# Ledger of designs, part 142: VH-VL binders against q0atu2

Target 1, 119 residues: q0atu2
Amino acid sequence: MLDKKARIRTSREYRNVFEKGKRLSGRFLIIYYVENALDNNRFGFITNKKIGMAVIRNRIKRQLRAIVREYQGQVKNKHDIVLVARAGIGKSSFEGMEKDYIAIMKKAGLFARNANKID
Below, E stands for the ipSAE of ESMFold2; O stands for the ipSAE of OpenDDE; V2 stands for 0.75 times the mean of E and O plus 0.25 times the DockQ between their complexes.

## First folded at step 6 (VH-VL)

Design y11 (framework fv_ivicentamab_arm2; at its last look DockQ between E and O 0.79; V2 from the best seeds 0.00; counts 0 for: pae E 6.1 > 2)
Fold by ESMFold2-Fast, scan of step 6:
Parts: sequence; structure tokens; C-alpha cells
Structure y11 (fold): chain C 119 residues (1-119), chain A 119 residues (1-119), chain B 110 residues (1-110)
Amino acid sequence: as target 1 above (119 residues)
Amino acid sequence: EVQLVESGGGLVQPGGSLRLSCAASGFTVSDNYMNWVRQAPGKGLEWVSIIYSRGSTDYASWAKGRFTISRDNSKNTLYLQMNSLRAEDTAVYYCAREYGSWEYYFDYWGQGTLVTVSS
Amino acid sequence: AYDMTQSPSTLSASVGDRVTITCQASQSIDSWLAWYQQKPGKAPKLLIHDASSLESGVPSRFKGSGSGTEFTLTISSLQPDDFATYYCQQYDSYSGEAYTFGGGTKVEIK
């Protein structure tokens, strides 16, 4: 799990990211992101019904949180970032989702210079 | 010098099985994302499968359940096990390495091995 | 499955000509596109990645451009070594069927 302070919790906060943020699409993920006025990053996660049944959506959401947590230290500070899972994500392996996340964050300029694969 | 050498192609009857090999030299397959890509005679390129550095795998939708990608780290060799072969599987099969850990393009390809599925 | 439409399928050209090849994606792929060159009986060779980034060692006469759904490969002054088939490849498929290739463009001598 992510620290509670690192989570986007309210509908108002999600709305702000969608309305004022930038959008970047990856293979399995879309991110919406905007700089915040806080001292930390916050993440939101959206898995809609087009992905599949609740069991699949809950697995995807849990896996995305794990990926975000693993790479949390590489994300440029002071951003609100919402990850939206695309319909095809349920067919991807864990490493496929992880690779897509790294690629999107790198292209968005949200990863630090040394945000290379650490594995 | 990076080299990829495919082998194991040949003539096989519809419904048959075949295992392709790709021997790598100049780099370690387990440190890279490795793919199989095929090309039907006179046609274009078509992605088949990937194995990630930690061993997760993903497949083209039409390949799921019939084809299995694997590797033997001790032999530095990539494999493609092909079952329930159909005439439309006739193609030259290439193994290909992906550049880096977050990019999705192929920097090195093998010479290819021809698989012909015919009665 | 994502569709990549490449045009023309074949073109005849002379040394020194400016050659333009187009790829159209059925859905937006941002800049997630590579270009490859394939000579008869040989494996493909990477030319360009991320729509416009030229690979080290590839001649400057090759140029990629575009984003979203329309992409172009231009060879500003065709050389004898450039007679080959060219393929575009997208790697932004939401269906999990990434790495979709265009049908290829054969550049042949006039």
C-alpha cells in the first residue's frame, strides 16, 4: 500500500487532475498529471468496468499500486498523478504493466534522470 | 558483437508441433526483453511473443494457448514452442531483442528460420 | 487489433530522388512508432524510433516525422543501398497486441 498522504482521495482532487492536468497514453495505461502545491506526490487509480469483472479490476488496481510504490522514489516531487487502466490491461503480464508505467513516466518527464531499471 | 541465430524451422503437417531456438551471443538474454516476430512469404512483419527479463511472458491474441515462449539462461538461448500449427502459421520466424528496459523497438534481429505448414 | 496502413505499397525511384513513405494508425499512438529497413533475404534493421529519433549510424538522409495517427519516413536523396522494403511499427496497443507493423513499402529501382 501507498502512504495515505500519497493517495488522491476525494472526487474534487480527481476532478482537478482531469481538468487541469496533462494526458499521456501508454500501451495499457493513461496518466493524467498536474503539479501540486504540496510537499509530496499523490496517486489515484481508476479501473473501469470495460476491463472486466471485479476480481480482474481489483487485481489490476493492486498490481498498479505495487508498481507505483516500487518506483515512488524516482518520481519528481509535487505532482498529482492519476493512472487510468485501459480496457486491454487485463491481458497484460505484471512486467508488461510495469514496463508501460516506466515508459509513460519517462516520456512525461516525471522520472528523475537516474530512473533506469533497477531490477 | 551481438548475434542472434535461429534454428528449428522446417516442414510440418497441419496440427503438428515444432520448437524453434534462438542462440544469442554478445549479450545475456535474461538481462533483456526478447521477442519472436514472424513474416509470411511475401507479406509483412507480425509480432508473436515476448519474454521479459524477470520471466513474465505476453503473446499476440492469436498465439495464446498455441505458442509458448521460454528461455534457458544457462545456454543463453530463446525458444518458441509452436503447437496446433495451421497453414497460416507458415512464415520466417525471427528472434529480436528490444532496446533498453522501457523502449518497445527492436535493435537486433536474427537471420530467421522458415516454418512451412503444409499437407 | 490496431491497424497500420502503409502507403504506397510499392514505388519506383531513381538514385537522387526524394522518397516519402506514409504510415497511418487506426487509433492515436502518440509517438510510439519505429521504422525498419529490410533487404531481400535479410533481417530488418532499425532506422528510427519514437517517430523521429534517428538511430546511431543511420545516414542523415533518413527522417521521420508525425504524431498521433499520421507518420512519414522521408529519404531526401535516395542512394543505391536504399532500395529495400520499409516497415513502420507501432508499440502502443491497448488490446495487448503491441508491435503492430505496417504492410511495408517496397522501394525499387526505376
Scores: ipSAE 0.514, ipTM 0.776, lowest interface PAE 1.8, mean pLDDT 87
Fold by ESMFold2, look of step 7:
Structure y11 (fold): chain C 119 residues (1-119), chain A 119 residues (1-119), chain B 110 residues (1-110)
Amino acid sequence: as target 1 above (119 residues)
Amino acid sequence: EVQLVESGGGLVQPGGSLRLSCAASGFTVSDNYMNWVRQAPGKGLEWVSIIYSRGSTDYASWAKGRFTISRDNSKNTLYLQMNSLRAEDTAVYYCAREYGSWEYYFDYWGQGTLVTVSS
Amino acid sequence: AYDMTQSPSTLSASVGDRVTITCQASQSIDSWLAWYQQKPGKAPKLLIHDASSLESGVPSRFKGSGSGTEFTLTISSLQPDDFATYYCQQYDSYSGEAYTFGGGTKVEIK
């Protein structure tokens, strides 16, 4: 499970990432990321109402959390990272979301150099 | 040497069905993301469907419900089952390998198989 | 869904000419764009990915540039083997189809 310390939890924490962070868009995701003062990463997840009904948005959040958990050991430390689900993500399979996450994190330079599991 | 060979195209009446095959050599289909892309005569390229390495699938909105992508790993072969065919489905159908298994562009293409839908 | 507008649709040129082809996305796709070359009766061949990254073995006379909504493919000195149709492909669409191609630009002998 994703540790509570590894979650962005407050409005202030989210605002800091949006105001100070870098932005990169993928097919299904936008990430915002900024260095933090911790020794670990923190992740936040946003789905907006445009994506669909609450049951769809909750499924997407759960899927994204599972993807982040799978690869969190490969992510460079000291970053706050917010994943924003784009419109159309509800049409994607789980593997489609996972593929997009890997691609966007690679393009952002957020995977560590010795991460053998990212193909 | 990577090679993709499509077969199964032909002439069908509207409402009919065809099953296209793509025999792959020089790589393992199940280790890669495999796609179908079509091109109507004198027109541009249009993505149809993807099957991911673990077997999940995604489709263009217009193909969903009529077309089914699948594979047979023991034969290293990709398939496209096409049902309820219409005149506008007339095209050359290509299979294509996705570059780098997490990128969205195609490094190897077959030579295509022609599907003609007319009465 | 996102549209890719490619221009010109047809271009007449001579060997040695500098050729420029453009693709325009209906909204920002950052640098998530590829270029393909297709000769008659053949499948497309990848030239450029990530807007400006040249595929291995592609001649250096091909150059991709742009980001956001406007992208160009430039051939600095057209060679006989470069007469073909060129397609852009975007992969940043978040509404509609995953892999959207431009309408193509045919480069033909003047």
Scores: ipSAE 0.063, ipTM 0.686, lowest interface PAE 6.1, mean pLDDT 86
Fold by OpenDDE, look of step 7:
Structure y11 (fold): chain C 119 residues (1-119), chain A 119 residues (1-119), chain B 110 residues (1-110)
Amino acid sequence: as target 1 above (119 residues)
Amino acid sequence: EVQLVESGGGLVQPGGSLRLSCAASGFTVSDNYMNWVRQAPGKGLEWVSIIYSRGSTDYASWAKGRFTISRDNSKNTLYLQMNSLRAEDTAVYYCAREYGSWEYYFDYWGQGTLVTVSS
Amino acid sequence: AYDMTQSPSTLSASVGDRVTITCQASQSIDSWLAWYQQKPGKAPKLLIHDASSLESGVPSRFKGSGSGTEFTLTISSLQPDDFATYYCQQYDSYSGEAYTFGGGTKVEIK
């Protein structure tokens, strides 16, 4: 799991990202991202009932957290990033989600230079 | 030099099966995201399927259940197994590589192989 | 299905002409759009990705622009080598299709 300090947890924190952040959509994900005043990145995850049953939503969350954790060290510092799962993600493979995450994050310019896993 | 060469196309009756091959050179198929895209005579392009670097697969909605994408790493070859073929499946079938394995566009294409489904 | 509307279907032009092809998405796809050129009997060739990024080796007379739902491919001065069919391709889909191509635009000599 992501450390507590690496999580967006409060409604206020989420609202800040949605109101002040930039938005970018991929095939399975929408990301909202904004710079923060911290020394670390924080991640939030949103799944809604359009994705499917609670079991599916929880699975998707776990998979997204795993993806984020895997690439966390390569993300530029000082960002709050919220991942919103799109409806089709429930039918996606883990690799499909991973591909989408990487594609979006790269397009957003959120990966540090010389990221080992994506270059 | 990157090269993709499709083969296996030909004439087949409705309900029949056919397996296409795409021999790659200049890069490793298993390290990349590989796709099949088809084009009916005089028509546009239509995405068929993708195989991810770690082996997951995805398909167009119309292709699910009838088409299967796979690869042989030892031969550096991509395949498309087509079953229950229909007249509307008549097309030139291209194999295409995605750029960098993290993007959603295709930088290299084969010459294509023609599949004709007819009684 | 998530549709991309490409227009016009056919375009007659002369060498030196300015040519504009448009693709319209039913929903915003940000800049997840690529353009391809295809000549008869040949595979598509990537021209532009991310709406406006010119692929290496592609002449500067090709320009991609747009974002959201409206995209254009412009050839500032049509050359003999440019007579071909052009396709836009989106890779931000709200449907089950990862990739959707426009219907194509055939640029032919007037």
Scores: ipSAE 0.772, ipTM 0.912, lowest interface PAE 0.7, mean pLDDT 92
ESMFold2 (binder alone), look of step 7: mean pLDDT 89; pTM 0.913

Design y12 (framework fv_ivicentamab_arm2)
Fold by ESMFold2-Fast, scan of step 6:
Structure y12 (fold): chain C 119 residues (1-119), chain A 119 residues (1-119), chain B 110 residues (1-110)
Amino acid sequence: as target 1 above (119 residues)
Amino acid sequence: EVQLVESGGGLVQPGGSLRLSCAASGFTVSDNYMNWVRQAPGKGLEWVSIIYSRGSTDYASWAKGRFTISRDNSKNTLYLQMNSLRAEDTAVYYCAREYGSWDYYFDLWGQGTLVTVSS
Amino acid sequence: AYDMTQSPSTLSASVGDRVTITCQASQSIDSWLAWYQQKPGKAPKLLIHKASSLESGVPSRFKGSGSGTEFTLTISSLQPDDFATYYCQQYDSYSGEPYTFGGGTKVEIK
């Protein structure tokens, strides 16, 4: 699980990211991202009813948080980032979601050069 | 020298099964995202399946339930098990590597193996 | 999945000619496009990724350009080794199948 200080929690904070942020689409994910005035990154997660029933949406949300947590050290500091799951995500493998996340973060310029290396 | 060598193609009747192999040398398949891509005679390229570095798999919608991608790390070999074959599955099957940048393009291809499905 | 349309489907040219192949996406793919070359009886070979980034070892006569929905591959002075079929591939993953290929353009001798 992500620490509370690394989560976007209020409607106003989500709205700020959507209105002022940049958008980049992936296969299963869309990210919205904007620079913040904090010392840390914050992440938000949106899974809507088009994905499937609550049990599927909750699984996807937990998997996305796990992915974000694993790669948080590679994300450029001082950003608010919202991940929006697309309807097709429920049919993806875990690594498919992970690859999509890394690809879109790299394309957005938010990841370090070595994002796809084990070292 | 890095290379991929496919084998296992041949003539099979509709409804039959066939297993393709792709032997890798000069690199390790489990460190990479490995794909199968096919090409019907005189036609274009069509993505079939992927196996990710940690072993998760994803498929083209038309391949799900009939085709299974797998690998044997001890033999550094990729496989495609094809069941319930149809005439429209007739194609040269290539294995292809994605390497670097977490983008969805192919930097290394095998020579291909021909699968013909006919009575 | 995005529709990827290549034109022309076949192009006849002579050595030394400048040839241009077009690839159109039904929706914007930014610059997430690769070009492959395939000679008869051989596997495809990567030429260009990210619309314009030439792969190591690929001759400088090959040039990729474009963004959004329209992309071009240009061969500035066609050589005998360049008679082949060329494919574009989108890898903007937005459509759910990031490996969508164009229909191909065959560059044949005139």
Scores: ipSAE 0.385, ipTM 0.784, lowest interface PAE 2.7, mean pLDDT 87

Design y13 (framework fv_ivicentamab_arm2)
Fold by ESMFold2-Fast, scan of step 6:
Order: sequence, then structure tokens, then C-alpha cells
Structure y13 (fold): chain C 119 residues (1-119), chain A 119 residues (1-119), chain B 110 residues (1-110)
Amino acid sequence: as target 1 above (119 residues)
Amino acid sequence: EVQLVESGGGLVQPGGSLRLSCAASGFTVSDNYMNWVRQAPGKGLEWVSIIYSRGSTDYASWAKGRFTISRDNSKNTLYLQMNSLRAEDTAVYYCAREYGSWDYYFDLWGQGTLVTVSS
Amino acid sequence: AYDMTQSPSTLSASVGDRVTITCQASQSIDSYLAWYQQKPGKAPKLLIHKASSLESGVPSRFKGSGSGTEFTLTISSLQPDDFATYYCQQYDSYSGEAYTFGGGTKVEIK
């Protein structure tokens, strides 16, 4: 689970990321990201009805939060990042989602440490 | 020396099943992301499936439900179980290792094993 | 799904020629592209990764270039060993159809 201060919590904060942020797309994820004025990162998660039923959307959201938490130490500080799940994400494995997240974050230039190393 | 050796190919009737093996030497399969890639006679390369280091799996959409990738860590061997085979599954099947933990290109390939599906 | 379009499908050339093959992605893949060489009856062999990084042991006459959506593989002075089929592969994404190969370019004797 992510710490409370590491979560984007309000509609206003989400809007700020969408309006001022950059966008990158991967196979299963889209990220919107912008540098913040804080000294920590904050993450938001969006799953829409195109993904599937509520049970699937809730599973995806839980899995994305777990992935973000595992790699939070490798993310460059001072960013607000929103992950939007694409329609096909419900068919991906957990490690498949994880690899997509790593690939997008590397492409965005947001990984500050070596994320290519397995545990 | 690192190498991959496939076996188990042969002639199978439509609707039949076949299990391919890929024996690895010089490295540990479970420390890597391992893939199956196929090539129909005279045609190009087509990705089939991946097994990640922690055991999650993903498949090409056409392979899902018919093919199962697995490994036996004690034998350092990768498998592809192929069910409900069709004429269009006729191909040389290669096992391939991804370079590094998260690099998505293939640095090591086996020699391939031919699967022919016909009556 | 990323589409990888490789051209030409076949290329006739003579020893000593400069040959160029092109790979186009339907959307940007930055520099996450590999090139493979496959000789008849053999497995593919990795030549280049990250669009332009030559693998150890690959002759310097092979050169990869490009970024974004257009990539090229150039062989500056074709040798007899280079008559083969070449494939590009995007690796910017990874699940399902995301490991996508180009259709291949066969370099054959003129």
C-alpha cells in the first residue's frame, strides 16, 4: 500500500496533472505526469468501464498500487503521476503490467535508479 | 557456454496436442524471461508466449487458451504445451531468452523444432 | 497494437554493395528496436539493440540508425556471409502483440 501523502486524492489534483502534464502511452497503461512543488511523489489511478466489470477494475487498481509501491524508490522525486489503465489491461498478467509500468517510466525519464535489475 | 536446445516437434493431426521442450545450459531459466517464438515455413517471426522470472505468463491473443508456457526449475527446462492444433500452427518453434532482467530483445535462441500439423 | 512495417521484402545485391533496409513503427518506440539476422535453416542471431548498439562480434559494416518511427539497417560493403533475411523487432512494450517483428527483408544474390 502507498503512504497517504504519496496518493493524489482530489479531483482538483487530478485535473492539474491532466491539464499541465505530459502524456505517454504503453501497451496497457497511459501515464500523465508533471513536476510538483512538494518534496515527494504522488500517484493517482484511473480504471474506466471499458476495462470490464467492477471486480476486474478493482483487481487492476490493487495490482497497479502494488507495482507503484514496489518501484517507488526508483522514481525521480517531485512528481505527480496518474496511471490510466487501458481497455486491454484486464487480460495481462501481474508481471506483464509491471513490465509495462517500468517501460513507460523509463521512457518518460522518471526512473532515477537501475530498474532493469530483478530482485 | 550458454545454449538452448528444443525438442518435441513432429507430425500431429489437426485437433491434436504436442509438448515442446527447451533445455537450457550455462544459465538458470528462472533468473530470466523466457519466450517461445515461431516461424511458419518461408514466413516471418511471430511471438507466441513469455514466462517471467517469477512465473507469470502472457500469450499472443491467438495462442491464449490453446498454448501453455511453463518451466521445471529442477530440470532447467522450458515447455510449450500446444492443444487443439490447426494447420496454421505449422512452424519451427524457437525458445528465446530476453537479455537482462527487463530488456525486451532476444540475445539467445535455440535451433528450433519443427511442428507440422496435417492429416 | 504496434505495427512494424519492413521494406523492401526482398533486395537483390552483389558483394561489395551498400544495402539499406527500413523498419517503420506505427507509433513512436523511441530507440527500443533490435535487428536480427537469419540464415536459411538457422535460428535468428541478434545483431543490434537499442536501434544502434552493435552486439559483440558483429562486423562494423553493420550499422543501425533511427529513432521514433523510422529505423534503418545499413550494410556498408556486403559480404558473402551477409546474404540472409533480416528482421526488426520493437521492444518498447511487451505483452500480447507488443513483441512485434517486422515482416523481414531477404537480401539475396543479384
Scores: ipSAE 0.342, ipTM 0.749, lowest interface PAE 3.0, mean pLDDT 86

Design y14 (framework fv_ivicentamab_arm2)
Fold by ESMFold2-Fast, scan of step 6:
Order: sequence, then C-alpha cells, then structure tokens
Structure y14 (fold): chain C 119 residues (1-119), chain A 119 residues (1-119), chain B 110 residues (1-110)
Amino acid sequence: as target 1 above (119 residues)
Amino acid sequence: EVQLVESGGGLVQPGGSLRLSCAASGFTVSDNYMNWVRQAPGKGLEWVSIIYRGGSTDYASWAKGRFTISRDNSKNTLYLQMNSLRAEDTAVYYCAREYGSWDYYFDLWGQGTLVTVSS
Amino acid sequence: AYDMTQSPSTLSASVGDRVTITCQASQSIDSWLAWYQQKPGKAPKLLIHDASSLESGVPSRFKGSGSGTEFTLTISSLQPDDFATYYCQQYDSYSGEAYTFGGGTKVEIK
C-alpha cells in the first residue's frame, strides 16, 4: 500500500489543498492538487455517503489506493493531491476507475512525459 | 490500414438473442479500450458498453443484465451478446476504439451493423 | 445522467457561410467534450476532443470552444463536404455513464 509519508493525514492539510489547489474533474473522480515544499508526493482520499454504504465506500477507497500506488512513479514530484470520489464511482469497474485516474492526472499535467509505471 | 468491421446484425423477435462481432485489423483490441455505440433509425448516438484493456467491463444502465461485451484476443475480435431484446433496441450498432491510454473519445469506428427487433 | 442539448436541431446554410453549433450540458463537464461529424449512411468521424483540440487531418476551418456548460463548434467557411450531422459527446459523467451524446445538429444545403 502507500507509505505513511505519502498520505495526507490532517483536516488542516486537506483544507490547504482545497483552498490553494487547482481542481480538475474526471468521470468518476475529482482531484484537488497543489505543490508542496516536501521531498515527496502526498495523497488523500475522500469517499462520501452519496457513493453508497460503508462496504462500497471502503472497497472504492482500497481500490483507489492501489491505483495510486501502481502509478506513483509517473507523478511529478512535490505535490499534495486529494482524490474525491464522485457519486457515480460505485457503478464503475476497477479498470474504469484506473482509466479515469490516468486521464485526469495526465490532463492536470501531473504525469511526467518520461515517467514509467512502478515495478 | 486500421479497420473495424461489424457483423451479426439482422431481424430478431422480441425476447430473442443476437451476438454481434467486430473484427479488428491493423491493431490489437486487447491493447485498446473498445466500445459499442448504437443509433436508432433517424435518431442520435447512444453509448452501450466498454471493455477495458485488462478485460473489465462497464455498461449503460439500460444495458446491464441484458447485454454482455467480450473479446477473443486470439481472433482479435470484439463481441456484443444481446439478450431479451426489445423493439427499443432496434438500431445500427457500431464498434468504436478509444484513442490512446487515457483518452475518452472515439478515433476509429466500424461501418455498423443493423439490428431490427420486431414481430 | 447528464442532459446534453444541441441547438439548432437543423441548420440550412450555403457554401462559404460561417456556421455555429451549440452544445449545452446540464452541469459542468469542464472541457471533457468531443465533436463528431456523421454523413448519411456512414459512421461518425472524430473532429475535436477536449473541447478545442483539433484532430490530425481535420481542416482548420473547424474550431471548438467553450468550457463548463456551454460549448460551440464553428465552421468558418462551409464547404460541400461539411453538409452532415454533428454530435457533441461529454465524458465527465457524474452518474457513472460516460459518453453522453447531444441530439445532433443537421447542417443541410440552403
């Protein structure tokens, strides 16, 4: 999974991303993102009750973490990124979520052209 | 030359089943996100289903439970199995390829195959 | 589901005219919109993606613009090959259904 150092932990840190960051919406995901002053990227995940019951929200959160982990090596350094799941994400397959993540990250300019998938 | 050729359309009674095929040449279907899109006579375009590179699938809400998208990688062919057909399913069915690894637009379409559901 | 409304439904024009087709989304789709051209009896052909990015091989007289909820396709000097039906398509579906198409705009000879 994602190392603790790569996770956004506090409500204050989430608020900073929402207030100062850029927003880009995808089909199933919204990202908020801002440059940080650290040596690494940090990710946050929000799955609200509009998505469905706790079991569905927990499944989606786990799948999103797996997707983020898989593509970590392609993300430009020094960003705080919050993924907010849209209500429709519960209808998507795992690959539907993965495709949406890749699309929004590339459109946001957060995937480096020369980056490769982490092995 | 890259090309998609649909086949399998025809006349079928309400409640019947039909399987459409889409043969690809010049590229590999398993390396792409492949879709079915339909168009009722004199009407607009309506998305039906997608199969992702890894084999996961998603469907329009009205298609779930009745239609199944699949592929045979050895034959480089995409399929749409249609069950419990209704008069409202009468349409030209197109297979379509999404461009690239993260794009959501269709850069290549087949010529279409007509499905008529009537008694 | 998103509603995608195109206007007008039909448009009569002459060669050389500037024509504008509008596509309106019921809620914001940022720039996640493509435009297609369809000639009678043929499959659709991609013209523009991401609201304004022209596809390779598509003539420069075609231009897409807009963001959020209002988008336009403009043909600056209509040619004989441009008489067709045009469709917009969104791929920012909140409902989990992407690829919602507009109703189409038929551009016919005046």
Scores: ipSAE 0.065, ipTM 0.707, lowest interface PAE 6.1, mean pLDDT 86

Design y15 (framework fv_ivicentamab_arm2; at its last look DockQ between E and O 0.54; V2 from the best seeds 0.00; counts 0 for: pae E 4.9 > 2)
Fold by OpenDDE, look of step 7:
Structure y15 (fold): chain C 119 residues (1-119), chain A 119 residues (1-119), chain B 110 residues (1-110)
Amino acid sequence: as target 1 above (119 residues)
Amino acid sequence: EVQLVESGGGLVQPGGSLRLSCAASGFTVSDNYMNWVRQAPGKGLEWVSIIYRGGSTDYASWAKGRFTISRDNSKNTLYLQMNSLRAEDTAVYYCAREYGSWEYYFDYWGQGTLVTVSS
Amino acid sequence: AYDMTQSPSTLSASVGDRVTITCQASQSIDSWLAWYQQKPGKAPKLLIHKASSLESGVPSRFKGSGSGTEFTLTISSLQPDDFATYYCQQYDSYSGEAYTFGGGTKVEIK
């Protein structure tokens, strides 16, 4: 589980990211990201009904949280980042999901220099 | 020295099946992201499938259900099982290794093997 | 709609000419783009990755540039060995495909 302080929790916080942030689409994910005024990053997760049944949506959300948690220390600080799951993610593997996350975050320039997979 | 050698191509009738092989040397297939990319005669390059280091797989949308990527770690060999083949599947099929640092390009390619689907 | 648009599809040039090939993405991909060279009957060969990083052994006359949605491969002085087809490539295609290639540019003798 992500720390409470590392989560976007309110509709207002989400709205701020959507309105002021940049948008970038990956294979399985769309990210919205914007700088915040905090000393830490916050992450939000959106899985809508296009993904599938509630059980699937919850699974995807758990997997995304696990990925974000694993690479959290390598993300440039002071960002609010919302991950929106695309419809195809329900059929993706965890590794595919992870690969997509890393790729889109790299394209967004959100990883620190020399960031890599944790062995 | 890294080397990829495809085999198994040939002439097959529509609706038929074929299994391609890619023998790797100079590196371990199971430690890398391995891909199949095809090229129809006189056309461009088209991604087909990937097998991740953990063994999970992904496919192009048009390949799902008909193509299966796999590997034999003991033989250090990559495979592509192709079923329900169509005329439009006629192409040179390449196996390609993705560079291992999450940079999403193919640094090594085999010579390719030609698959011709024709009645 | 194509995620990667490569132009021109064919380019006629002479030895010594400056050649420019363009690849346009449908959305920003920062600088995560690769270029490949392919000669007839041969597999693609990686030339450039991360938009501008030249692979080992590739002549310095090859230059990759660009970021965001616009990328360019330049051959400063075309050599006989350079007549081939060139492809750009990215990951995370919005179309849902993992990898997307440009349509290719055939550089042929004028």
Scores: ipSAE 0.850, ipTM 0.933, lowest interface PAE 0.6, mean pLDDT 93
Fold by ESMFold2-Fast, scan of step 6:
Structure y15 (fold): chain C 119 residues (1-119), chain A 119 residues (1-119), chain B 110 residues (1-110)
Amino acid sequence: as target 1 above (119 residues)
Amino acid sequence: EVQLVESGGGLVQPGGSLRLSCAASGFTVSDNYMNWVRQAPGKGLEWVSIIYRGGSTDYASWAKGRFTISRDNSKNTLYLQMNSLRAEDTAVYYCAREYGSWEYYFDYWGQGTLVTVSS
Amino acid sequence: AYDMTQSPSTLSASVGDRVTITCQASQSIDSWLAWYQQKPGKAPKLLIHKASSLESGVPSRFKGSGSGTEFTLTISSLQPDDFATYYCQQYDSYSGEAYTFGGGTKVEIK
């Protein structure tokens, strides 16, 4: 899991990212992102009811946190990033979600280096 | 050099089944994202299915429940099992490799194998 | 859902001609577009990725340009080997569709 300081925790902080941030859509994910004035990155996760029941939403949220944690070293410093799961994500594989995350982060210019696990 | 060779196409009646093979050489299928793409006679290209590096799979919405993508790592071969075939499934089927871990374009294609579904 | 529209669907040209093929996306895809060439009876072959990046071994007479919603593939001096059908493909994945192809443009001899 992610360290506490790397998480967006308050409704006010989420609103700031949505209001001031840029938006980029992937196949299963939407990200909203903005530069922060801190010395680290922070991540937020939103899984709404359109995805499915609580058990599915909780699984997706855990899987997204695992993906973000795996690639956190590649992310350019000083950003607040919110991941919003799209309705179709519940039918995707874990690797489908991971591939989409890598693609969207690279397209946003948020990866400092190659995020491919194989190189 | 990279090569993909498809086989298994043929004439089949509506409701029938067929299994396509794609033999790969010059690279390892389990290290890549492998896809099936089809082309109906005189028509354009249409994506069918993907198998990810770890073995997870995803499908076009119209293919779900009827088509199954798989691989045999010991034979370095990709498969497409097609069930409940319809006349509109008549097409040349290509196996195709994706360039990298986050791009969704195809750097190598097989020669294709023709599937004709006709009464 | 993305719509990828190619124009023209067919064009007739002579060797030495400058040929331009257009691909239009219903929404912005930035530069996330590839071009493929397909000769009769053959598989597609990748020509260009990221709208303008020419693949190794592809002749310099092929040029890709554009960003956002309008893209072009230009062949500066058509050769006999270039009579083929050309397809664009978006890989931006807005609205959940990552593998959307254009309808194709057939370049045939005049």
Scores: ipSAE 0.485, ipTM 0.830, lowest interface PAE 2.5, mean pLDDT 88
Fold by ESMFold2, look of step 7:
Structure y15 (fold): chain C 119 residues (1-119), chain A 119 residues (1-119), chain B 110 residues (1-110)
Amino acid sequence: as target 1 above (119 residues)
Amino acid sequence: EVQLVESGGGLVQPGGSLRLSCAASGFTVSDNYMNWVRQAPGKGLEWVSIIYRGGSTDYASWAKGRFTISRDNSKNTLYLQMNSLRAEDTAVYYCAREYGSWEYYFDYWGQGTLVTVSS
Amino acid sequence: AYDMTQSPSTLSASVGDRVTITCQASQSIDSWLAWYQQKPGKAPKLLIHKASSLESGVPSRFKGSGSGTEFTLTISSLQPDDFATYYCQQYDSYSGEAYTFGGGTKVEIK
């Protein structure tokens, strides 16, 4: 799990990212991201009811958190990043979600320059 | 040198089954993201299925439930099991390797194997 | 709706001609576009990735350009080996069950 300080926690924090941030869409995910005034990154996760029942939504959130934790050390600092699950994500495997996350983070330029070693 | 060689195509009646093989050399299939892509005669390219490095799989929605991608690591070979075949499945089937660990384009393709579904 | 549109579908050209093929995305894909060449009875071959980056071993007469929604593949001086069908492929966004590839452009000898 992510450290409490690395989580976007309040509605105000989420609204800031949506209103001021950039948006990039992948196959299963959308990210919104904006530079913050902190020394660290923060991550938020959104699944809506169209994804499925609560058990399915909770599974997807756990999988996305695990993916973010695995690569968090390679993300450029000072960003608030919200991951929004797209409707089709319920049919994706864990590795499909992971690949999509890597792809959209690379396209957004959010990985540090030494991130090319990501496999 | 990287090579991909498909086999197992042929003529089959509607409702029948075929198993396609893709023998790989010059790289290890289980270290890569491997795909099947098809092309109906005179038509464009259509993605069918992926098997990830960790063994997870994803399918185009029309293929799910009828087609199964798999691999045999001891033989360095990718497979596509195709069941309940229809006239619309007539195509050349290619296996293809994805470039890098987070890209969705294909750097190496086999020569393809023709599947014809007709009575 | 979320299709890749290639034009023209077919063109006739002579050796030495400058040939231009276009690919249009229904949504901005920034520069996340690849071009493939396919000869009859052969598999597609990757030519260009990231809109303008030549794959190793591809002749410099091939040039990709564009960003956002409109992209071109140009062959500056057509050679006998270049008579083939060319496909674009987006890799920025999921476009549903529809094509991730364009419909193709067949370059024929005049």
Scores: ipSAE 0.186, ipTM 0.697, lowest interface PAE 4.9, mean pLDDT 86
ESMFold2 (binder alone), look of step 7: mean pLDDT 89; pTM 0.902

